# Miniprotein binders against Putative pumilio homolog 16 (APUM16): the designs that were tried, part 4

Target 1, 332 residues: Putative pumilio homolog 16 (APUM16), of Arabidopsis thaliana (Mouse-ear cress) (q9fie9)
Amino acid sequence: MANNNSFSMSTMFNTIQEILNEEPLTVPSPPSRGGYSLFHIRKAEMDIQRIFNFMTGSEDLKDDISVLDTGTLMWMASLMTSDCDYFMVITTNKNGSKTLQKLMGMSDDMDVFFFEAIMRLFIHVMTDKYASYVTIQGMRVFQQDKRELMYDQILRYACFLAGDQYGCIALNEIITDLDDPYYRDQLLDIVANNALLLSNDAYGNFVVQHVLKLRDSRCTRNIADKLCGYCVELSFKKYGSYIVERLLEAGDVPMATVVLDLLACKTEMLIRLARSEYGNFVVCKALELTNEILTADLFYGLVNRLMPYRHLLHRSPRSKIATILDSMSVPN

## First folded at step 7 (miniprotein)

Design s51d (from a01 with E51D)
Fold by ESMFold2-Fast, scan of step 7:
Structure s51d (fold): chain B 332 residues (1-332), chain A 85 residues (1-85)
Amino acid sequence: as target 1 above (332 residues)
Amino acid sequence: SPEEILKRAQELIDKARELMEEARKLLEQGDTEKALELLEEAYDLLERAWDLAKELGDPELIKEALRLIEEVFRLLDEALKLRKE
């Protein structure tokens, strides 16, 4: 893997070495303190700009950076993390994020700079499309002590991240990757404890859906418990209905929680749900699953509530429920 | 336009109210089957009005549509009980 990237690596190495090997700025007229300071500031700005151009450009992302010496790696890491704005410009750029991810894990000393920058900017990094992958990479390659501190931050900000358009994606990746039972269980508990809020959120619903797909029995039961009494309300909503359908499919206990909510609501609300754009799928699935697993009390409970209003259900363009009722050969 | 959606929703509500009033008269006269037909039609119209009210985002119109849905359902339940008798 290391051997075939010599040209791009040579170009990068030569650029860095050119910066390092530049003759010191000299100020011939020393009476001016400001003149000497200005020249050194300008040189530092130029060095930072060169690193930005390298990191964010479309240069070969297959560069074998392992050829770089420790001093060069430390210099790069230090300069990239020297200012929060500089670090954010690099990490929020698609190529900059990818290049930074390749630098991470190469040296423990270098990783200290990246870890500290990520921790200072944790929320900003985690809520960006490209920068969030830098944090995820850190959780994969940093030493355990640093990873645990990052997990603590994830636990602290889990609900906020779940409500963010990019944070929810990053949080789902972290949930999938997290092997430590303590941190995994704590994170799943936070999601379950906030299941009602998240299920009603534009982005948080994706987190609830993701954890239900994991088929974790404990977490799924906790989510069902928190959504108990709200399954009808959720079923009228696009993403809420998806979550309720997943609970119906998740086993006998979550299924019973949903069906009991349907049976507990007013008949008008149940008929309106059965005719609604999203709720019809929930009621249909509840009938199909309770019939399939031969849960007679729940199945006939639903049938007995719906049957008197069969004509209203037939008038709906979504007549699958009416078709199920008709198939039971019930007298008019 | 929002103005057209409001007009359509109001037309549906007005028509549903007329059907509900006619259904009440039919129930008083003992014509339960005709009352049920009109109430089923009124229910369809009110669901459409409720959908339009939600699209418009008008809280008062949403409340009014939902209130009328509850009213038509009470009449449906009354008619269904009278049919059994």
Scores: ipSAE 0.228, ipTM 0.705, lowest interface PAE 4.1, mean pLDDT 83

Design s51l (from a01 with E51L)
Fold by ESMFold2-Fast, scan of step 7:
Structure s51l (fold): chain B 332 residues (1-332), chain A 85 residues (1-85)
Amino acid sequence: as target 1 above (332 residues)
Amino acid sequence: SPEEILKRAQELIDKARELMEEARKLLEQGDTEKALELLEEAYDLLERAWLLAKELGDPELIKEALRLIEEVFRLLDEALKLRKE
């Protein structure tokens, strides 16, 4: 799955330029171009070039758009969605995406063209930096029936999108915006059910982190359950450690899941984690939060496992844990 | 280079093994504090070797470094028990 889809503006522009530079034919020796005259082909390509220039212009087009009559808007929508490549060239352009977003929601009849184009090109639109915002806008302004079909596609491709560099950003925006309990809960369930895979993914970890920031108790507990037994392994990794720290902060049950994993691992692994680049923050936070919340069994469980080896912790540049342990050696 | 990383990791492991052997002799002689110092140094060397093994992506070298770290902890536990006697 090569998700780095680059649609070239130059390809469409070069095709238009080739048509415009064509010499008049004096003899009909080339065969007919099958029902499309050169005149009609050139007219259509010139029209799409005008639409492209309008859509991708850097000027604020709000005033220009508001002056356009319904017939002109319908013609533009029809033409720019008449070919998948035309639509993608416009939507993957920063200004084209912004302009299209302004056109969406103006007319239900016009929105049918945009909806159908988005649905045909769903994964390509959702995995592009600029085009993904077109889909997000559709979910905000389209009629409910269209929005629900788009939500169904998001559910279908949720894990794929989570693993994509732009898809994960778009998915996080959609999760934030979704107020429909059915679709929201289904998306949260998909993330939670795949939490281990996603937490170990270059982009999917950002989706897990985002979902944990929502502070949804059910989803957070489901994520904790799926990561149970893996919290130590994750804590050695940069983004995995961020996820584990968020679980520690997410309430008593997720915190207990993390701390119990720490207490269940071998002593040498716990000390190695406490001395590691990212794991030291996890162990430190576990000590601080269990002490703050007055979860004495968990706090003293950690202290008792670490204390015999405090000299190894002092030898590490990461001596914050050693400092905490030293404060516990003096009666207060 | 990968070859330089491998060589450095092996040198760290070899030095750690030497320190562990000396620590065992010191424990037999009742010099628990000096043995603990050497075991802590051995741990530092093995942790560095483990990190280099991870960077190299060598599963056998990672396994060997972790096995030796576990052995250091057995000796540390023995030394700590002797301190309480």
Scores: ipSAE 0.454, ipTM 0.839, lowest interface PAE 2.5, mean pLDDT 84

Design s54l (from a01 with K54L)
Fold by ESMFold2-Fast, scan of step 7:
Structure s54l (fold): chain B 332 residues (1-332), chain A 85 residues (1-85)
Amino acid sequence: as target 1 above (332 residues)
Amino acid sequence: SPEEILKRAQELIDKARELMEEARKLLEQGDTEKALELLEEAYDLLERAWELALELGDPELIKEALRLIEEVFRLLDEALKLRKE
């Protein structure tokens, strides 16, 4: 509670900037005893080039990669993970990512190389369109001890990933796949605790929407609590309105939180919301749901606020709210 | 263009102000129904001006449009009170 800022997007951003700004290691001088020959350097370059061609090209790719012998697999895994740049070239390539995903889970000994490379480059792989799927695959096929260490990294960087264009997609797949209640509950708590920030973010809103689709009662109530007081503001926005609509659909308590925000705002703002491009869907849904589930006080609270301005609502190109109000009037 | 959006928003605001002033005179004369019609038209114009102000990102124009929308609502409340319905 006292240091929730440690899980904030700004705190994560500063940590990531420090990681990304780290200088690459200088090329080490070969030891004076038994230095490298030019022949060994050229052979290693030829070997990595063949691995690049196999991993990133479609020409050399075989349908059943599982027929490769254990020696070849260990050689490939060792060499492609021997350098961060080698690993990133392969994982950020569409074909390379797909081929690497097929290699993962074939051998525990081989998976050690992939796990260590992923952990060294965690932020870089998680924020790339293709490399992020390599990490997701590792979380599905690696042994439990490795998966738990990867879960710890996800928890550490969850808010940063939620705000990234590719990280948010990867995070949503991880949330869907995560069966371990300990890690799942912690990840859901991080999303809920940051729900206001994420709901207003270009990518983070997709994470909030995804979590609400899970229909986790505790998490949904926590999200509703964090968005309390902001439901009207969010409802004017495209993705914010989608989040508010999901809260309305999520049960009595989240629905009441949204409706009470609508009832607490100024009449001018409520009418403008009801006529707005996105807010009209929120107000309409609030009316329909409060009527349907017999919450008469909330339903008539909304009706009484809207009814005096029914003529303004009829002038809107989005007149469904006016139609609902009309259905409550006598024919005369 | 941003210049055309600004001019359009200002035209809408000016027209809305004219309608609001005419509505005030109609309310003083007891012509509540005509006043309501003009206030509803003024609201439509101000809402469009507000939308254009948001697209333009002009804080002063947004503030002015919202101020006038608030003023229209006060006049609507007055008209509804006079209507006694």
Scores: ipSAE 0.451, ipTM 0.828, lowest interface PAE 2.3, mean pLDDT 84

Design s54w (from a01 with K54W)
Fold by ESMFold2-Fast, scan of step 7:
Structure s54w (fold): chain B 332 residues (1-332), chain A 85 residues (1-85)
Amino acid sequence: as target 1 above (332 residues)
Amino acid sequence: SPEEILKRAQELIDKARELMEEARKLLEQGDTEKALELLEEAYDLLERAWELAWELGDPELIKEALRLIEEVFRLLDEALKLRKE
C-alpha cells in the first residue's frame, strides 16, 4: 500500500538545490572607481543611509513622494538597486516594501532599476512576507514587456513558490490578477499537472484550493484527472478533504471523478472515511450533491455501499451521513 | 513520545483481537446480536490504532491495523448474513 503522503521534505530539498545551482541574472558591475577618496566612500554610505531612513520611516515623510522630480527619483532608484543586500533590506522591511510599492509605476525609466533588481533576486523577493508584494506590484504597474518577463519567471518557479510559506500567498494573488490568457493558462496547467504533489504539501494545497475557487472548467477537470485514484486518500486529510469537496462542487465531471473513487474503494475504507474527522464531510457532500443533481446511479451506488453499515456510522458523533441514510430507509 | 504512541496503538490492537475472538465464539453459538456489539467496538479500537500508526509513521503497524480492520469486516458480514436468516 502506498504512503498517504507522496510529497516529502527530500523532494523540497532537491528542488531548492536545483534552484540554488541556477545562474543568477547578472547586472553589470559599476565601473571601477579605485581612485575613490575616503570622502567619496563616506558620502555614498551617508546617501544610502538617508534613502533607507526615508524608505522605512513614518508615513508623514512618504505623503510628499509625488512632488519629487524625475531626476531625484532616478537617483534614488539607482542607488537603492546598486547593491543586492541593500535592496533586500529595504524590500523585506514592512514600511520599505510599502514605500517601494508607491514608487513603482511612477516612471518607466525608474521602473527599469526596480525590475532588474527584482529579477536578480527573484526567489529571495518572492519568498519573503513583505518583499513578495513588491514583485506583485511590479506585475500590476510595469510596462507589458517587463510584466511578460516576470510571468516567465513565475512559470519557471511556480511549483517551488507553491511550496513556500509566503510564495504560495504571492502566487495566489498573481493567479487572481493574471488576465493574459496565454500566461494564465500555462500557470494553471502547471498547478494542475502538479496537483497531487501540491495537494499533499503544507502550503501547496492552498494554491490548489485557490485555483479551484476560480471555477475554470478546463483547469478543474485537469486537476480532477490528476487526483483520480487519490480522492479517498486525500479525503482523510484536513486540506485534502477541502480540495475533494471543491471538486464535488465544481460540476458534473469533477463530481463523478470523486464519486467513482468512493465507489471503487474497499467497503472497509469507505466506512472508515465516512466516520473520519474530515472524510465524513466528503461522503456527506457526495450523497447530497448526487441526490440533488440528476445522477441517480451515483447516488444509489453510494447508498447501497453505506446502508448495510449504517449502525457503524451511527457510532460516530461526526456522521451526518447516518441521518441522510435513515431518511431513506424504512425499519424492518 | 513515539514509544508512548506505539504502546497505545499496540494496546488497542490487543484489545480488538480479544473482542474479535469473543465475537467469533458468539457467532458459532448463534448469538449474533452480542457478536455485532463486540465487532463494532473492535472496529472503533482498530480505527484509532490505525490513526496512531500513521501518526507514528510505522508501515508495518499501519499494515497490521488495516489487515485486522478487513478481518473485522469479514466477521461483520458473516454476522449480518446470519441475522438476515
Scores: ipSAE 0.076, ipTM 0.584, lowest interface PAE 6.0, mean pLDDT 82

Design s54y (from a01 with K54Y)
Fold by ESMFold2-Fast, scan of step 7:
Structure s54y (fold): chain B 332 residues (1-332), chain A 85 residues (1-85)
Amino acid sequence: as target 1 above (332 residues)
Amino acid sequence: SPEEILKRAQELIDKARELMEEARKLLEQGDTEKALELLEEAYDLLERAWELAYELGDPELIKEALRLIEEVFRLLDEALKLRKE
């Protein structure tokens, strides 16, 4: 199964890379002969540098940002967004990102410039540590029509963002913030539909974990359905085991899905899982929860599979399972 | 380091095989409890050998360790069945 997941992820990555390699829509270059004089080019360079210094400078210089007049704000927004590379230099800078976030929401006319720049550079902004917060801020402060177009882009690129080291963080913030039931449900459905691939991804597993923490019953059941048959394999892995533990805690149906996977596997695999670094926590939790909620058939199903090998489990430094088994009454 | 890991894994596998063979003889003699003790020790050694094989990235050694683990469980099942009868 690891080879199949690796191949699928590689194919998906190649498709996404083709999308990222699309030539961006750029503002037409100024005409060489009928265009800008050297004087105008030099003035623009000085203005760009002044904006850069303001945007990336100390926080003290930005305390009174709200008192800037409309003309100054429009000039800054227009110039800052006139070139994709320049916008990215500002937004990927820690202070520049913070300053831009403060400028957003101050004027609807100014927000048009920021919105258009974000939409043109969506993937690049969303996959940067600092620039991604600019997009998140836009989703909080822009007018409804602009926010909906941004939500559409999130839905389009959700799987790619989940697999990115910074995109997954931004996606989780957006999932938390989404109050619109239509966009929220669609985004949760995308995560659930891709739960197996994401659970095995270096960054996507954090998105699955985050979604499970939301305690959305429909989404959690959909994730359980997609992970059915893979719970044992995931439980041997550090982050996979965390996901499986969350499913065990998520209610009767997801818990049953996990426990039935444990009961369906070979005895040697179940014992090896119970003694493993991460899997022991899954088996222990399955026993504790099935006993606690009085699901007798599932609890005794697990006990009957583990009890003959309790001495083997006692030899493991990693398990509380043997202690649980020993607590059961032995008439002999 | 890799050569040391390989040697250690081989030593663990060899010791586990010796314990499994002794356990098989004990089961034939009806000494089920002593056989169980040796099989549990053999399992510990094989689990460690599997961990080392995985760290080394040797597919054949991993397969061998897992095959022997399955064999230990067959012997454990036989011993546990005899103890109940």
Scores: ipSAE 0.370, ipTM 0.797, lowest interface PAE 2.8, mean pLDDT 83

Design s55k (from a01 with E55K)
Fold by ESMFold2-Fast, scan of step 7:
Structure s55k (fold): chain B 332 residues (1-332), chain A 85 residues (1-85)
Amino acid sequence: as target 1 above (332 residues)
Amino acid sequence: SPEEILKRAQELIDKARELMEEARKLLEQGDTEKALELLEEAYDLLERAWELAKKLGDPELIKEALRLIEEVFRLLDEALKLRKE
């Protein structure tokens, strides 16, 4: 990694450390959490094991859940959310996560317990393989006021989540599901504003790729603007090259941004890129698209810089660029 | 092993340097076509050395490989200009 990328990742790491040690300023309290006697606490501790076994012991709980009365469901929800550690043990369990997802949306009164527990543990649940789906389900089924508070947390932690192996997956699901234009546009703006950092991140690149697949014109242009000047260095990298290829496919302006970066780089770097494992696909696509769209100045700009070195390009195992150039050298 | 990768990268660099030196002599003798063949081979070896240096994560080796790639490219440009004469 370049020193500039290493420094940016160090800054992100420091932000992550601050987030993990942060206590939220305000969290809504569920009803009836106070007022437990010692007797009720001890009974709850015994019952938590039974709840845990119920939540995690069966692959198919659909029919079992449907026969439970409202009082039993409220009791279960209260016990599961009574302790943050117990809630995390249930939500991070594959079957527990699935069962919780089925319980969510059944009752607004129950959803208060689940919402409050998710909000207390937001970063921890969002960065777990199974618990993240509980949070995603809440964003789909909770009342609007609760969903908006959850969206606020997503906006607050978007870059951190994008850099996490499970958080990036959950964030992409949320981006796909998010219909509210205000929250959607703000989330897309955060991704675009951090496009360079994320494109160079082990997991963040998947978020940038996902956003580009949405084909949102404003966001795509913002990403192109932020990656302007960096398209060549990204194209040497596996996932960076995928991002640059998507920009080439995303319309005239993003395509021009990429091609102008190629034309601005030194000739040695352009030839090395054209011969590289991932960069050859970028240069090839740039040639094909500029020829197809009839942007003659951009197409011939690339041809004129590559043509003198066509013999070096032929020595590469991937000769598609050389084949295109050869077709141009045959007189009509 | 990392030590084997380092040794292989250094061998590729050393061979490329030998080819570049021989190419310089050929250019002085007016044998431009033979010089071009050697420089193209040297370029291939240096790109392989650069890939190994990246795999190893050795910043100094990456820097040296890239420096030599620029150097062989300058010799290629000189040879191509002479070829037009």
Scores: ipSAE 0.386, ipTM 0.805, lowest interface PAE 3.0, mean pLDDT 83

Design s55r (from a01 with E55R)
Fold by ESMFold2-Fast, scan of step 7:
Structure s55r (fold): chain B 332 residues (1-332), chain A 85 residues (1-85)
Amino acid sequence: as target 1 above (332 residues)
Amino acid sequence: SPEEILKRAQELIDKARELMEEARKLLEQGDTEKALELLEEAYDLLERAWELAKRLGDPELIKEALRLIEEVFRLLDEALKLRKE
């Protein structure tokens, strides 16, 4: 699962397609079917067009939501959620998403319609730039029973969402907002268990970076453990180097994991890393932090590996490491 | 263009090979300092070639550039040992 040696882009693509086509889980409080069957097709189409115009209209129109009575709001909620395509057209529109967010939390009865529509379309909503914020709002304002069902869906699809261009953004917002320690710890465990795969993913790396910023010691140590042996390879990559720098900053144990990877690699690879576009920042930070934290064995271990090649390091346009070595009180 | 990047990478590799061969002869003659200068230049050229190979996504060119980087490093190690008195 979390092992890059077994991971396949074809497998990930097939999983995504299967997820997008699966039927959503049943919900405890379905909307009344009687409401939908009361509308004539022509009237419903005229009414949905009116709702589309209202929901997707100008920014100023959205501020007038407070003038709508409860009956009108309930009718609108029922009609907007009567069809998946109707709901998606509204939620994927920038103005429609914002207007929906304002309607959510106004009434528990109305929220039932929005909750059920979100649950039916969970992956589609979570992977859209604007619709994902509707789901995030539901997690903030819905009653506890509904929020927990939404948390369960997040846990189920966490890795898929982390690999999506908009899903990763929404997942990071949810990770930040999630105050329930049970669900938070499970979500953090999923990210940590998949840290190697995610760190090498175009979008998943942003989730790993975000989790490391939380400074959760258990999760950070689990991530360090999963990335042990891969810190050098990651450090050659733009976002991988950011993750490794975060580990260096995260305390003694994660820092030691990174530095031990640097010390275990071939000298050629270490020098190439020190001269590379992104890896030079990692090696520089490792030197600075091991010196500051007084981990003399790790500091001199790095210095002893780099010092014979100081002239080669000086030839790099990124010669900061050579300058640091020269400026430090270091034995020859 | 990919064709121009490939040509540039090959030119860098060819020049690096020339410098490495010249450095080997200098090491045999005991001219360690001059050999080190040529090997450092060869390393710079090979790093540039490796970066271009990565931009192309050419696995064979990446492997060749890395193989030569390892080779120039072996020569650097030899030269550094000879320099110690």
Scores: ipSAE 0.432, ipTM 0.825, lowest interface PAE 2.6, mean pLDDT 83

Design s62f (from a01 with I62F)
Fold by ESMFold2-Fast, scan of step 7:
Structure s62f (fold): chain B 332 residues (1-332), chain A 85 residues (1-85)
Amino acid sequence: as target 1 above (332 residues)
Amino acid sequence: SPEEILKRAQELIDKARELMEEARKLLEQGDTEKALELLEEAYDLLERAWELAKELGDPELFKEALRLIEEVFRLLDEALKLRKE
């Protein structure tokens, strides 16, 4: 009976027709870019929200869309993409983004409008929480030629996106989805080549962590090579320590790179690292993994450096390392 | 407040310096075990001061705490060598 998800087809048609028949209005607010006033944009946002509420309230968006003729859908797509400010209002809205994602891939003719708008506003779309998913959807459903042009833009802006609050999330999604070996390998090479900078960045560290989780041996070794000499410095930092732990877990060569950095540092620095908030997890993992995989020289190297100071390690609330060392001091 | 953090860090550094000086005298007297206990205590105080320096974002305080930690470690190494002998 009372269904909050029900809608009126008549009301939906009237709302869409009102938007299509919208007249330019004089408003005291500052004018928007592209000739639309702020009032016009706010009105469009409200009208789009009404349409999205009716469409998302139904069982199937395809059934809702089938009520509209092709001409109306094409005019709506043209209207949504006619102005940069208007397109951004729609794409940065949670429901607007979701509706655009559903419309993409339905018609090659409509996709041209969406593709061109995305390409003009690429950085702005990619650095927004909701709008970035419109670009990701385009990479999944557009024709091959359009997808390749979008991949070219990702390669061009990869480092900038990695350093952005929302761009890093979108970049990680694209890295996961990217099936083309040529573009995937180039993108992974860009991340690896910039691994030191990104590992020290507030958002870029999430991209490095994500790439390491893919367990791509070539990329992981390249990251290890770029971080060689910096593993101790990174291990004192929250996210840097996570990256170093991932390298320890990533196979013999990356593990050796980390452990050799630990063995190369001054004893005072190694003990301070072992007692530190984040570094204690790195040193503990290095001991456990070198012992587990029987890399005796690396394991004994760490034990010999830490053992004389085991009482200092016991005085720390982070006593896991001390416990491991104590187990090694038991005779036969 | 930043002023309270600075004062607390300075008090920790001052106490650590006192313990380090006592430890040096004990090492000269051959009381190696007592010297080690004081040096371990000084290390704990300096590590806490170093953490407060990080919280405050004071580069000079951070540098001073680190310098003293390195000095305590040198004294610990000397004491451990003497105990072995």
Scores: ipSAE 0.269, ipTM 0.743, lowest interface PAE 3.8, mean pLDDT 81

Design s62l (from a01 with I62L)
Fold by ESMFold2-Fast, scan of step 7:
Structure s62l (fold): chain B 332 residues (1-332), chain A 85 residues (1-85)
Amino acid sequence: as target 1 above (332 residues)
Amino acid sequence: SPEEILKRAQELIDKARELMEEARKLLEQGDTEKALELLEEAYDLLERAWELAKELGDPELLKEALRLIEEVFRLLDEALKLRKE
């Protein structure tokens, strides 16, 4: 149906490489503000080390953050964000991430430093286990103008993030938290438009599954439309079968899309699917749901295709389908 | 090992072919029930061979297993039609 996302995996990869080239993570750069002498440079380096130790140290010492004056907080924020490498070392550290999250939202002036640092290192932050929560926190506590710019970045990199082991977790949390209908709908459209690729991905499948759990009728129908013709292929695969099962549960239209794919495939393929490790759950669920909802044409369509081969289904250790067929009071 | 998987898949295919040939002769003799039993066993063997071929990543073996599975279904359809007569 509607394709609102022209972004490809190749385009995402090229864009990411451009950003990585602009923001090297391996180059230490001590702060240099105008006329710093060697004395001032050494002082700044010592201050950075003190901040690093405070941010990444024991949690016990961080309960007193609320007693720090505005000047101290601004000084800390400025130094933490003075260099991309310093910021990344802090944000990718478990304790540093937690401490930074506590500092965010305390002052709009301070948040400017954190926002700019996150935006410079967006992909690196979003694909790290601990740093990604810093970005999520920013989306919760920053001023609306900053949040919208961050949402724009999420839209730009959505498919890449969905394919990353930590990015997919962060993306799902953002999808859950998004209350802005414009950004939410755009993000859901990106997931739906890329449903086939994501459903076959080791991490992207979790994003598709998460979106289906939201029970957004428009998005679910778009996903079903994009997976139409591929439901049998997906059902042979572990993650693909989970997605197809969720489509079966998602209402009459997505269920019909799946069942019609089953009815359109060759008999040999349908029987192999019914006996397969993952596909047997799909075929079983299709029979149960079409019978339960009383969609007689779809139910009997499946029964008529499977019944002649009931004996082959009985030979499978996964014989629940055979049991359903037997209950129909129909001859072998 | 990959060599052991290939050997096992080939053994399964060879046994399935033998059962299919016996089933064809039984169908010609009108022994439909016996033919169905052998074809069901042949199908099980070919399905296992198909899984091993996928694990091995052998496209020729995959094509052979699929071709034989299609052949088993043609024989099953013939047997089921004869049973109704």
Scores: ipSAE 0.245, ipTM 0.729, lowest interface PAE 4.0, mean pLDDT 83

